VHH binders against Riboflavin biosynthesis protein PYRD, chloroplastic (PYRD). Designs and how they scored, part 17

Target 1, 366 residues: Riboflavin biosynthesis protein PYRD, chloroplastic (PYRD), of Zea mays (Maize) (b6trh4)
Amino acid sequence: PRLAAGALSGRCQAQAAGDLDDAHYMRRCVELARKAAGHTSPNPMVGCVIVRDGRVVGEGFHPKAGQPHAEVFALRDAGNLAENATAYVSLEPCNHYGRTPPCTEALINAKVKEVVVGMTDPNPIVASKGIEKLQGAGISVRVGVEEALCRKLNEAYIHRMLTGKAFATLRATLSMNGIITNQIGKGADQSGGYYSQLMKEYDGVIISSDLAKMSALPLSREAGTNQPLCIIIAQGESSRLHIPSLSQEHASRAIVLADSPVTVEPAGVEVAVFRQIDLESILQLLAQRGLCSVLVDFREAGESFASLLNDFQEDKLVQKVVVEVLPFWLASDGLSNLAFGGSQSFPLKNLELRDVNGSVLLEGYV
Below, E stands for the ipSAE of ESMFold2; O stands for the ipSAE of OpenDDE; V2 stands for 0.75 times the mean of E and O plus 0.25 times the DockQ between their complexes.

## First folded at step 4 (VHH)

Design k9 (framework vhh_8ghr_2)
Fold by ESMFold2-Fast, scan of step 4:
Structure k9 (fold): chain B 366 residues (1-366), chain A 124 residues (1-124)
Amino acid sequence: as target 1 above (366 residues)
Amino acid sequence: EVQLVESGGGLVQPGGSLRLSCAASGFTFSSYYSIGWVRRAPGKGEELVARISPSGGSTSYADSVKGRFTISADISKNTAYLQMNSLRVEDTAVYYCARSFEYLDTYGHPFDYWGQGTLVTVSS
């Protein structure tokens, strides 16, 4: 059914009624949460805003796994002004103990009068437990303000929670006439470029061994970046793999997934050998290591690398595609199609496009 | 000291039923933990089949087993169960019981302790 329970009783009143004030504060929560992009995995990005008498009296966000939650920072910022205030939080407050008291308990102890939640916890084990705890303490709770925006903020976290696999985005570059190119657009990997921004946002990047041998390993030029883990796929590789752009002191920036024993230079790079490499196993392994998101970067990619993607739509292994179209018409006799993904054609959802320094960037959901 | 011990695996015919048990020791079922059943077949990745919060009673299932498998927990016996009905050849796998810590400043619920696994073979 399309009609949510809250639509019948006013639990989604602010969103259903188009309350711009609630939406404004919730969007501020999302802005605050984004300051931690790339730093929070396996945790979600969360922001919190404390409002009293129509003014913001406290703000906070979750900066990094292991540090306090957004509600804790916002409550500290507000101090005594949190009493009888409204707390906006992009994700349902936690209701269980760890290194810090539950956020529900912190909100109750601060004597807030109301909590406005963007989305409930995607983990079905804990969903609505925080809301129930707050309501039991006499605190008014409203849910679903800017829910779509809050879900998009944490799409990789949600996917990992529900599937046990990393959220995978396929990235590729085409010419105007549809030919795969191993280049990325002008300025894309420089500060402010879309590729640099993706490297800041994604926890890991999957690349071919050929790309690793020929080019600098993917990294972000954005300030404050937590660099992505480079997952190098070594199918049919010789007994030695040299990664010239990687130093021994930075060996932990990369791991090599191989289908046969291989010695990696520089020393210290982790190698995992599989009888058979498949995308599903890779995504489960990455999720187990605490990665929520991974970019599959389709450059210098041969038939073996492409075969990892053969049935990605049917197997639900890729959630999003990002295709850059360069302003070039290429002359080519052969190698050119992104002809993998499914046995049947499928539409992309929520298609967005933007100009990225003269190239067109297309993104859509599988 | 913390242990998860699976039992109930074995050979069963297609369409048959099997109940797996996971006996927990060294900790008590509480709001700190969830229990999951994860399976792995040779040549396939790991799949989270079912998950339960023993204290909360909330459950979730993989699409491949929805309507066929049921997860439950007995808090007083400190034991979780996976009832498997209408078994298919593709359900053949080693089934692991695993504990996930619900907090410790992780919104993700990584499994920190695993049982030894129990083999389920669905074959005529």
Scores: ipSAE 0.000, ipTM 0.170, lowest interface PAE 11.5, mean pLDDT 83

Design m1 (framework vhh_7nfr_2; at its last look DockQ between E and O 0.31; V2 from the best seeds 0.00; counts 0 for: pae E 12.4 > 2)
Fold by ESMFold2-Fast, scan of step 4:
Structure m1 (fold): chain B 366 residues (1-366), chain A 123 residues (1-123)
Amino acid sequence: as target 1 above (366 residues)
Amino acid sequence: QVQLQESGGGLVQPGGSLRLSCAASGFTFSSYAMSWVRQAPGEGREWVSSISSSGGRTYYADSVKGRFTIARDNVKNTLYLLMDSLKSDDTAVYYCAAPFDSYSPDLWGYDYWGQGTQVTVSS
């Protein structure tokens, strides 16, 4: 079965069923969920609000894998006011035991009268089972309020769940005349800059060994960030690789994926050696390690790094592109444009643009 | 606390059959979806099959569909994989896996893995 086709059908139903109050509270669930951006993988971002007599009486979100779910925090916040209330939750409540009872049981025990769900669980094994459990206990359930917003919130989680691969976004910088540049725009990697924000949101960042040798490893300047894992691609390296910006005590910030044995300085950096490095294997490995999302950062990248991206559209290995256009005209040699991705031209979907301190940032889906 | 113990692997001829078992302890087995994952020599992990907590839903990788059957016994806290029409490409270490403390069963990473049982298909 095609879960993606079913998900699209669900969004149409959600739009028909929603009203202004439902949409308002579901948008609040998404706002709460976003507070945990970068901290929840491999779990989704989830928010919950408890409403009684038109008033929010409880709020919660899932802050981190291993900690209580959004429903548990919202119910604790509401206390006795949860009885006969309506619970809004951006993702279907779980119906399996972990360290605590399932969220369906928590909602039933609190005697909630109604649950409004943004999206059903994307996992086909458990989809609708939480809803069925709640209905069996006499609780009314409505599904699909602000479903498109709820799916966008968790697009990387959904992608990993359905494919076994990390959601990949290609990031590149171009001059006004379309020439690849290894710089990023003014302020982009400082607090409030788009690159700093991406580093907070993404679980990992894939970079070239040349970038790792000559620049500080990518990191977020945003408060409260869980820094991304730096995945360094070492193709054709000599037997030694030095990462000057990384200390031994922070060796776990990076992993090196190599096509031949290599000794990394500082000591303690994990090295995985592949007979041949390809993007699909990388994305599968990262998903298996619990990463839902990775940014492929195209800086200081040679032909071998570019070759990883040759057929990313046909192979469905990249889901999104983020291209920054700098306000200058450049001359270049060698690899001058982003002429990889497909054997034929393809359109981008849901293209958005914004001004980022004098540069233009373009975002689109493959 | 949580333990998953696989058994039933071994050497078998092409076209033969094996039954793998996974004994689970330290958690409420009947409340969790369970999976089988394999890893062939020199290759990455491949998801093989999953079964819902009740056993009412089963899912299979295309490579094993029609040849393998996943089953569970919630009274005995045991997961099974019946493998029929085995091929040389089925040679791998087979792992029993369960997600814990997650919103949904994780088909790919898994919170808990067993020690594995070796299956070798060779004449």
Scores: ipSAE 0.328, ipTM 0.639, lowest interface PAE 2.2, mean pLDDT 86
Fold by ESMFold2, look of step 5:
Structure m1 (fold): chain B 366 residues (1-366), chain A 123 residues (1-123)
Amino acid sequence: as target 1 above (366 residues)
Amino acid sequence: QVQLQESGGGLVQPGGSLRLSCAASGFTFSSYAMSWVRQAPGEGREWVSSISSSGGRTYYADSVKGRFTIARDNVKNTLYLLMDSLKSDDTAVYYCAAPFDSYSPDLWGYDYWGQGTQVTVSS
C-alpha cells in the first residue's frame, strides 16, 4: 500500500468534499419544501437555502400558491449576508414576469456568487431560461444536484404540467399469500402511519361507492393538513347513495361521479353524471379543477371499479403503485388477485421497500 | 378587471397571412410576458409563442418557427401574432394569455385568457 503522490489527488478530494456539501444543502431544500406538503397545489413545493462560508445564513420555502417563492423568503432571511453567497434551490428560479418580478432578478440584485439548482423547470416556455439569465449576469450555476430527489418531490406537479392530467397512484393491500384485503394495516391510518401520510400528500382520493357506504371517508390525521377531495365512483344500478360518515356541513369534501342519475345523501354533495366513466376523463377533470395528484384506493372494489384500471399501463394513466403486504396468510376457497393494468406484463421501476408497523410497503413506478 | 380581447382571425387560403391582435386592459401590460396558445377542434391546447415583458426575447413552438412572429406594443397595450405561410393544420381558435410565473396553477402557467379568435385555413 503506497501513498498517493499525484497532484490530481488533492483536487479530486476537494471536488468530492464540495459535492457532498452540495447534496447536504439540497436535501435541506427538499426538507424545507416538504413543510408545505399538501398546501401548494397546483404549485410545486420549493425550498431555498443560502450558504456563506460553509454556514446557512438564510432559508425559505414556498408555503402556498399566491405567496412569494422560496428564494424571496430565503434572501429576506439572509439579509446582507446573501452577497457573495451560494443559493441552493430545489427548482430552477423563475425568469418570467408574472404578478411579481422574477426570482432571477432577486438573486442577481442580492449579488449571490453561485446558484445550485436541483432540477430545471418542466414548463417548456421557461425551461433553462432562469439558468441562462443568471449565467448572463455573471453568476455561476450548477444544475442537477440531488435531481432525482427534487423531481420525486414534485412528480405530480411535473406530470400535470406535461400531460394535462392528474398524477395517479394505485394503492392496494395484499395478504402474504397475495389476496386483496379491504382492511389496511394496523395503525396505518393513525398519525404517522403511511396511509395518513398519503392522505396529506395527495390532493384527491378515488374510492368505490361501496367503501363510502361502509367506512369513514379517507382522511389524514397529520397535523395542519388540507384533507384530500374524496372522489366517489358510483357505477351500476342504484338510485340512491348514502354516505353515513359525511355530514351535510362537510359535503364539499366529496364529489360523486356516476354513470346514471343518483340521489346522494347528505344533500349538498356534488354529483356529476357521465355517459361512460373512464379513468382518463376523471384525471383530466381533476387536473382542470386544480388537483395535481390523486390516489386510487383499491378497497371494496368490484369488477366495475376495477375496470377503471384496465390497460392503465398501456394508456399511461397510473404512474405509481403502492402495495401494502400484511403479515398473515388469508384463508380462501379460491384466489382473488390484481388482474388488471394491461394485456402485457411490465416491470415496475425504482422499486422501494420499507417496514411499516410489521407490514411491508412496496412502492414502484409504472 | 383584467381583460384580453383577440381580433384579426378569419378564413385564409393555404400560404396566406393573417395578423392577430390582443388588446389588454386592467393590468400593467408592460410588466407581463405574454403568450399565444391555440386549440384545434377536438385537441388539447398547444402553446404557440411567447414574448418577454420588454419584447426583447421571443420563443416559438417548433411547428411555427420561421412562419409566425410574435410582437408587442407596450404603449398601446397590444400583443400581436403575425402568421405567414399558413397551413391547414394551423386551423384553430387562438387565445392570448398572460402567464403567471413558472409556478402557475395550470399546464402553461396562465392566469388570464382571452375569448379567442378563430383562424381557418381551407383549400
Scores: ipSAE 0.000, ipTM 0.218, lowest interface PAE 12.4, mean pLDDT 82
Fold by OpenDDE, look of step 5:
Structure m1 (fold): chain B 366 residues (1-366), chain A 123 residues (1-123)
Amino acid sequence: as target 1 above (366 residues)
Amino acid sequence: QVQLQESGGGLVQPGGSLRLSCAASGFTFSSYAMSWVRQAPGEGREWVSSISSSGGRTYYADSVKGRFTIARDNVKNTLYLLMDSLKSDDTAVYYCAAPFDSYSPDLWGYDYWGQGTQVTVSS
């Protein structure tokens, strides 16, 4: 009777060791996927690794919408070594025919023995269909390895897919004494700065017309990055809006959302006129345009943003909050309680803090 | 070349019914989930319904749930939308939409659109 106890420990240890390896390779998938940060929208960031005999033999990531998926690159990289290998992928392989065959077929054709999936497709229409296809072909499939990490990687994509709205992050700067300021921290908007990084990662940035008049438009200073769409809210503006920092050459990088007809300078800037500008409609519009994420920058937000802020508070249309705390004590210019807080208090989730060039950056989820 | 051609729109009275069709060509129709999207005057595009590639799963916006039925014929490469109990609020241009080159475009991101068909619900 005593001999049976030893065999269970070995399987558990082997499973545990296998689980550790799975997690390791899935993390690598996520790392690979992140190389395409700011480039993949409206598609998700996806990474794939092919592992044979405990070694990575192929790697790939999805670089941009309209390009092959991560699996295709990883399989190309692996070549014949993909046969009887394990494929790790951060998102469920696609099962539909587009301009290219589905990734499921690519994996099947490569004769992989196993596929490890970080997360299922968030689209309920296609969810698990790729997995089923692989299983039907005799491939072993494990799902949910480092799922939280994979979901976080594509939080904006997931949100857009589920809600039809862009993932919205509210950004504000505070003094140490809690005063909202239009300033950003030292170096924040420079290369390597947190704001520049946000501009790289987010598909769009919403700013007030006042900010657009007074300062340079938000831009990423990161090398080789796409610039976010600058969404300028023009409520109560005169018949003319001049954006001094925007050149005619770059007019396509901005859109003006106005509550009345407005002529924008420079010429070429798209103007959309709405009867009522509300945050929900904006987020839907952005999602329809293929934006998964948008940063709402409250600098110079004045009265024009008050309605948007109210919408945020009432309808929880913002998913994330980013607050920069400057190492300054500021005089209160009587700026009214830009109480980001509506009538209700709520806790933030998953609070993160980092030091950024002498300022503190706080991130929390609603 | 991918082509989507909507038809079947028209003027109907409230409570009436319409059947929309979308003829698809230039791609493997049976491999894609398809959707109907509508745009009312002065409004943004609104998702109406989606159907899986096989037709086994259907999804509806709350505004049309219980009134509209999406269907497809993969042999004929045709998408359908049966519209019952039509309301004035259903007045819109209805578009057939196909997702291409995206991971999960079925609900919100579509690469190909038809020209649309006008549906007008008026007493």
Scores: ipSAE 0.019, ipTM 0.289, lowest interface PAE 6.8, mean pLDDT 85
ESMFold2 (binder alone), look of step 5: mean pLDDT 82; pTM 0.831

Design m2 (framework vhh_5c3l_4)
Fold by ESMFold2-Fast, scan of step 4:
Order: sequence, then C-alpha cells, then structure tokens
Structure m2 (fold): chain B 366 residues (1-366), chain A 123 residues (1-123)
Amino acid sequence: as target 1 above (366 residues)
Amino acid sequence: QVQLQESGGGLVQPGGSLRLSCAASGFTFSSYAMSWVRQAPGKGLEVVSDISSSGGRTTYADSVKGRFTISRDNAKNTLYLQMNSLKPEDTAVYYCAAPFDSYSPDLWGYDYRGPGTQVTVSS
C-alpha cells in the first residue's frame, strides 16, 4: 500500500523508508543477476550491491560458472568503501570453498557492517550456514527482502537442487480453436521475440527428431546468448538420422537421445541410447550434466513424443506451461489438441497473459 | 580426462585410525578446492570436509570435526583425509571430489569414482 505524507510517526516513517530502500537495492541485485541469464548453470544467478550512506558504492553479478561470485565483483568495485557498508545479495553468501575463498570470508575481510539476503541457500546441507558464519563474525544479517522475486529468479536452480531433475517448461502453440500448430507467431524467433528470449534463458531445449530433420535447430537471436543445448528425442528412428541445419563444427550444440542405435549426421553429435525413453530419466540425465532448465518444445511432435508428457502433472515432471495462441482458426487436418498431463484435471497457478505481436502468450505454473 | 583415484580404506575397529589418499590427474590440481564426500549404507551423500586450493583453509562436517583432518600436497597432486577416533557411524564409501566453482555443494554433479574407497568401522 501507498504511504501518505505525515500519516506515520517518526519511527514508523523511518522503518517504512528503510523497507523501501531494502527493496530498491534488492531489486537492483536481481537486475544485475539477470544480465547473466543463460550463462550460469549449474550455478544460480546472483547479484550484489554494496551501499554506504545511502549510495551504491559497488555492484557485481555472477557472470558464469567458473568465474568469481557476485559478492567478489561488488567488493572489488567498492574497494575501501565496502568497510562499514551494507551488502545486499540476492542469495545467501556461500560458505563453500571453490577456486576463491567463500564469499562469507570475503565480506568479513572487507569489514562490511551488515548483509541483507534475499533468500537462504536452497541446499539443505548448507542452508543458513553462511548466515551463521557472518553473524559469528559480528556482522548483522537480515533475510527475506524481496524473497519471492529472488526465488523466481532462480526457480530452475532451486528445482534442480531439491529434486535432482531439470526444471521443465512445456511450450506449445495453438490456434483459436485449440488445434496444435507447428508454427510459432510472427516475429517470435526474431530478436526481441518471446521464443528468441526463451532460447537465451533456458539451458536446453527438448525437440522431436522430426523437427530437427525439417527445421533449423532452436536458437536465440539475442545478443550475447549462450545457445541452449538441443536435446533431440529419436523414438522409432531407422538406423540413420540427418540434421541438415547442423554443421560438424557445431555438432556439440546437439545431443541425441534414442531408443535404438542410430548413426547421426553430422559426425560428432553425442548419442545416448535408452532401453526405454521417459521424461523423468531425461530430466535426471540433464541435471547430472549441469542443466538447471529445459524447454520442452512441442513442435512436429508425434504420438511417441506426446507420450513423454502423459502424466507430467501427477509425476511432477513439468513445472511451467507456456502456450501461444495464434489469431487463426485452423482446419483440423492431421492436428490434435494438448490432451495429456494427468488422469485428473488440474488448475494452473499464477496465470499471466500478454500480447506478443498479435498472438496471446499464456504462462502458468503446474 | 579428469581422474580421481581414492585409496586407503579398509576394516578398522572403533577408536581406530585410517588415512585416505586421492591421486588427481587431468587438471591443474593446485588451482582447485577439493572435498571428501561419503555415502553410508541406505543414506544420502554427506560432504565430510573441504580444503582450499592452497591448503590454508579447511572446513569439516559437525559429525567429524575434531576427529578428521583434511590436507593436500600440491606438488604430488594428492588429497588426504586422516581419520581418527573412528565410529561405526563413519562406515561409508568415501569419494574425493573437485566441486568445480559451485555456489554450494552440488548434490547431483559431484564426480564419484566408483566404488570410491570403502571404510568399515566394526567390532
């Protein structure tokens, strides 16, 4: 709610102003963290802002796995101004030894006075240990500022940490009369389009072998993109699969998951053969390979691909659905509706909609 | 290419001692923090101890603090775990791991060298 001038006592006004400042700096941490979207897995996206006397004196974010953490960059930026300052960080500072010392030690050595944390580490083994370390060193710690925003930023990281599976989002396109289409909306895969943006944000994209044979592999046209791994599901393929849009130099952009031995062209594409392909095994494999998030792109998808999704709600295999509705009424020739997900109907949570160049994009959580 | 080879496990009586070793190859060992992790029968993974790249900083799980000592020899690319005052509860397969720049211990991405080294504490 809005605060009216002169309505609060001096104490209540001071507290409200402090809460607004905290939210402001924490939102700035999230903005910084988002600059690394698509680059950080299996690590989380993290931002850090160092504030002294109501002024930002240092900023940092974690740019990719293998590089220093957000706190390290923010402390380097602040230099001596970090002493007696407040550090805002979107995720609990690590108390884990990597190539650099734990961020808790970096904050202690910089002599910060206070640390404000967006969310506690989701890892049950280390949760609250970084906070305890900071408090033991005489640093004030407050937790939970803009927690919902910080959790949404890292929903895929949290999901992988807690379940051992990649966070899965189902993407589909429908006509106004509910017919599945293999088209995507005009401009959706161009720079600034929603599909191009998804390809920048997701670690991987799961597609049918039929899509891989007929179309260019999914990619983002956004600047600075770390392109998603294309996971190609080869069910019932003959002995050979040709991916015409992929060169041998870029063979590492794709992996093929097959239910029988298959030779892939171009050479150099990794193939994993399963006795039986199921979505749970795929998501576990991808998590083991360091992917936090995958988009299941439902295009050129046959009955076998659809069967991977039969009980996704009951099995908790899909967390989010993104459905584009095109402004067309289509004939029903050879197309079907999205009649999978569970044996019982279920509601979607936190449903959002927006206009994407004349199409409606619907986004909801399972 | 990264290879970690554990050794030094065995059967020991309660109150006894063992020294585990891990020979590392295929990466610049001196540039990476290292961990010992264990898995007891019927239980999940537990991170036992961590050591910084230089060896100057160490951490221990509460269950082993004061009894176990982690150390490393960067000239020999070898990680050690000295285990004293062993308890039946320490019975587990022990793995050495290089957690590769994780924000926290990666429960799903630690590279386990099967079968690790078995430590059995029994009378």
Scores: ipSAE 0.192, ipTM 0.560, lowest interface PAE 3.2, mean pLDDT 85

Design m3 (framework vhh_8ghr_2)
Fold by ESMFold2-Fast, scan of step 4:
Structure m3 (fold): chain B 366 residues (1-366), chain A 124 residues (1-124)
Amino acid sequence: as target 1 above (366 residues)
Amino acid sequence: EVQLVESGGGLVQPGGSLRLSCAASGFTFSSSYAIGWVRRAPGKGEELVARISSSGGRTSYADSVKGRFTISADISKNTAYLQMNSLRVEDTAVYYCAAPFDSYSPDLWGYDYWGQGTLVTVSS
């Protein structure tokens, strides 16, 4: 009867969480969704958090196309605690049938009291349909918590959904005095480097045939990476294209887009021939193959490759630029700069900069 | 299991007309789904010819067929149609009915389920 009962009660109180606001739970949804970066295309990255009495009782995210949605995992995790709880979800719950019931029905069947949505479905045909179904079932719905963050998370998914083209980011490296260089910064392609991180995040990377001939295919060194598809642009090549870096293992990670019939050595890589190669057709083809995002890697790029980018701003073919500035002043026997993009000057939006191991990385939207 | 079955293909002379049908089973048309028609000519890649939302009100067409082809759907019969008028020799292809996979949103541009195809030959 005289045992230390107070030690048991104090243990439970030490685990009590303070009240968190809607923005905190929505940021947690985005954090969960990011665990699936590089694995979800053509689907979006989505996270869901179930909250009851100021406590997280369930969490989930969408790990891969074909797997259950974030809401399903979060509801399974919460079990009976989902009843009369609030569900936070970074993207509007789906309201269409297929092999599985829609997530709206899962939330209704779990008897959730409220759903807080980060952003509505970007598809104009179905936008707000999930919200309307939840409201019709007596569930309170609030929309737009951390909307900008939720949209940024899925910018490539949104772009593909609205345009039928892959979201394209142009990557280039300059010296301090503005000269295009074919190098990338120290450690950039090693684990933790910015280039390695981009290769984890992007579904594909477009490179010149000249880069492919002289270098290993781009890949991520990050753990758990779904490696990007390497799209090799072969313009004006002879009938035989020798790419020594293409082993049989790497051939399955690459496609060659050529403007004339070519035999690629070593054998085993897919070749698609176009009468004329243009960036719009490439981006449409990649979107149809389920890619939401592609990095255009401007290295060892000649005039033909540069011509793909001539009017990228006016044609709306490139959405984002990532420019690395190396801490070098290069001697130039010729002028080489990023003079393409449009016939008129244009501003970049939401410009961000960071130090990447002694280089400056600049990122901006077109 | 999702299944799409095409019918209505055949031989027709230039300037003629054909109507293709696509019967869906294993899922029902809803306002959230889209059905498309994709063609593949011998030795050429796939071309998305036409698409329609399951609501029947929203359609899009490839530039090569605009004004000549009309896509429609009968929601009660789970059947989509492609009315092809003013047919040309270059319209010769296998025509596939296609539908998106289960995703967060119906795919407007990519299609995962394709039927068996129906051959359309336009020749004299």
Scores: ipSAE 0.048, ipTM 0.435, lowest interface PAE 5.7, mean pLDDT 83

Design m4 (from n9 with L29F D30S Y31D S32Y A33S; framework vhh_h_nbbcii10_fgla)
Fold by ESMFold2-Fast, scan of step 4:
Structure m4 (fold): chain B 366 residues (1-366), chain A 126 residues (1-126)
Amino acid sequence: as target 1 above (366 residues)
Amino acid sequence: QVQLVESGGGLVQPGGSLRLSCAASGFTFSDYSSYALGWFRQAPGQGLEAVAAISSSGGRTYYADSVKGRFTISRDNSKNTLYLQMNSLRAEDTAVYYCAAPFDSYSPDLWGYDYWGQGTLVTVSS
């Protein structure tokens, strides 16, 4: 029996019902937005639903950079039913001029009566300008419905916008006794596997040159995937680096970041040379190239690769960790643990765990 | 790949005029390859500020209140070039000016290579 003081039939019950409906439609916006996972960078994932008389009359999402925004698709879907309707949108409507009218003008021209916004645009040059424009046109605006869910959807976009660096997730595999392994769990890189899903969702994957030399480049097996850019870290390599899995057809899928001049075979692969490679510079370069998110895949990684991750917590370079624990007890005489996050121990936040085909997948925020 | 190169900056007296140019390569100023084109500026110790934007057809323009009536944005699609004519310059206009070519109007890309190099420095001597 959990009734607030003064719980009575009438306005208090009516308000509770309205709040539930708003959350429902905003969660639907997020579901729609997720259909574009892996396709939108450097743009955010956005969904929109148009509701009239308690019914969804239009739905839309932003499918990729260069295509119309979620609001435009939702308004096209709703047609005349958008007039006097409520528009739910997971991110503040844009107020910037482009090929099509700004989404604020599209909503105003469609004569919607109310807009419900999940989160304000994190971009400092446009934040709140869309909301102000809608309010100035006589449209009611409410902000912050399912805000945490909307922010989680776009955590990489937000991070890039605020910091100028790509959102970085560290992925590693351990045995039950804490030994680093270069294996991925059975089925993880097949369709429906967690690694295949990560390759669909992340804009890039950072791997060691040793992994690139001996294995196929990371890719998603999910249908319709925009494959991640493979960032190959070449530390201490000789003047020629042969990556046998890269055909000339796949050269555009990879870039090589080297600490000395190197010729990559096959030809056509972009190479950038640095006197010293550090993770912060890499993340800034990737953000400049339009990547919002990168997975640092800790496989076939020696001490040089591991050193890129030194003090990642203190330097705020890694935001998230994904650790797979295999159901094996292993022996190792090499690099045996992931003790490079900082000079002091730190807790992980919002830890989630799941069974992935007999392995345990642990996911947490730094 | 898209590349934008700004030019035309320099030292100018208050009340003077200056024209900035932005040359684009790797795409065309057509409705199918780019959307809004704009000018942004960043004064020392300040954040990035939108100055002016022009639609793909040139039929619609936006100006920040601080420059409205003094600055004119224009584009020449045949030359793949964006311009900013700056008149009645003030000390407050001192900034590095960047051109941007967002392929979509969602949000101007603050971190993309569309902001090429250091931009072009405009100094209005007081």
Scores: ipSAE 0.164, ipTM 0.534, lowest interface PAE 3.3, mean pLDDT 83

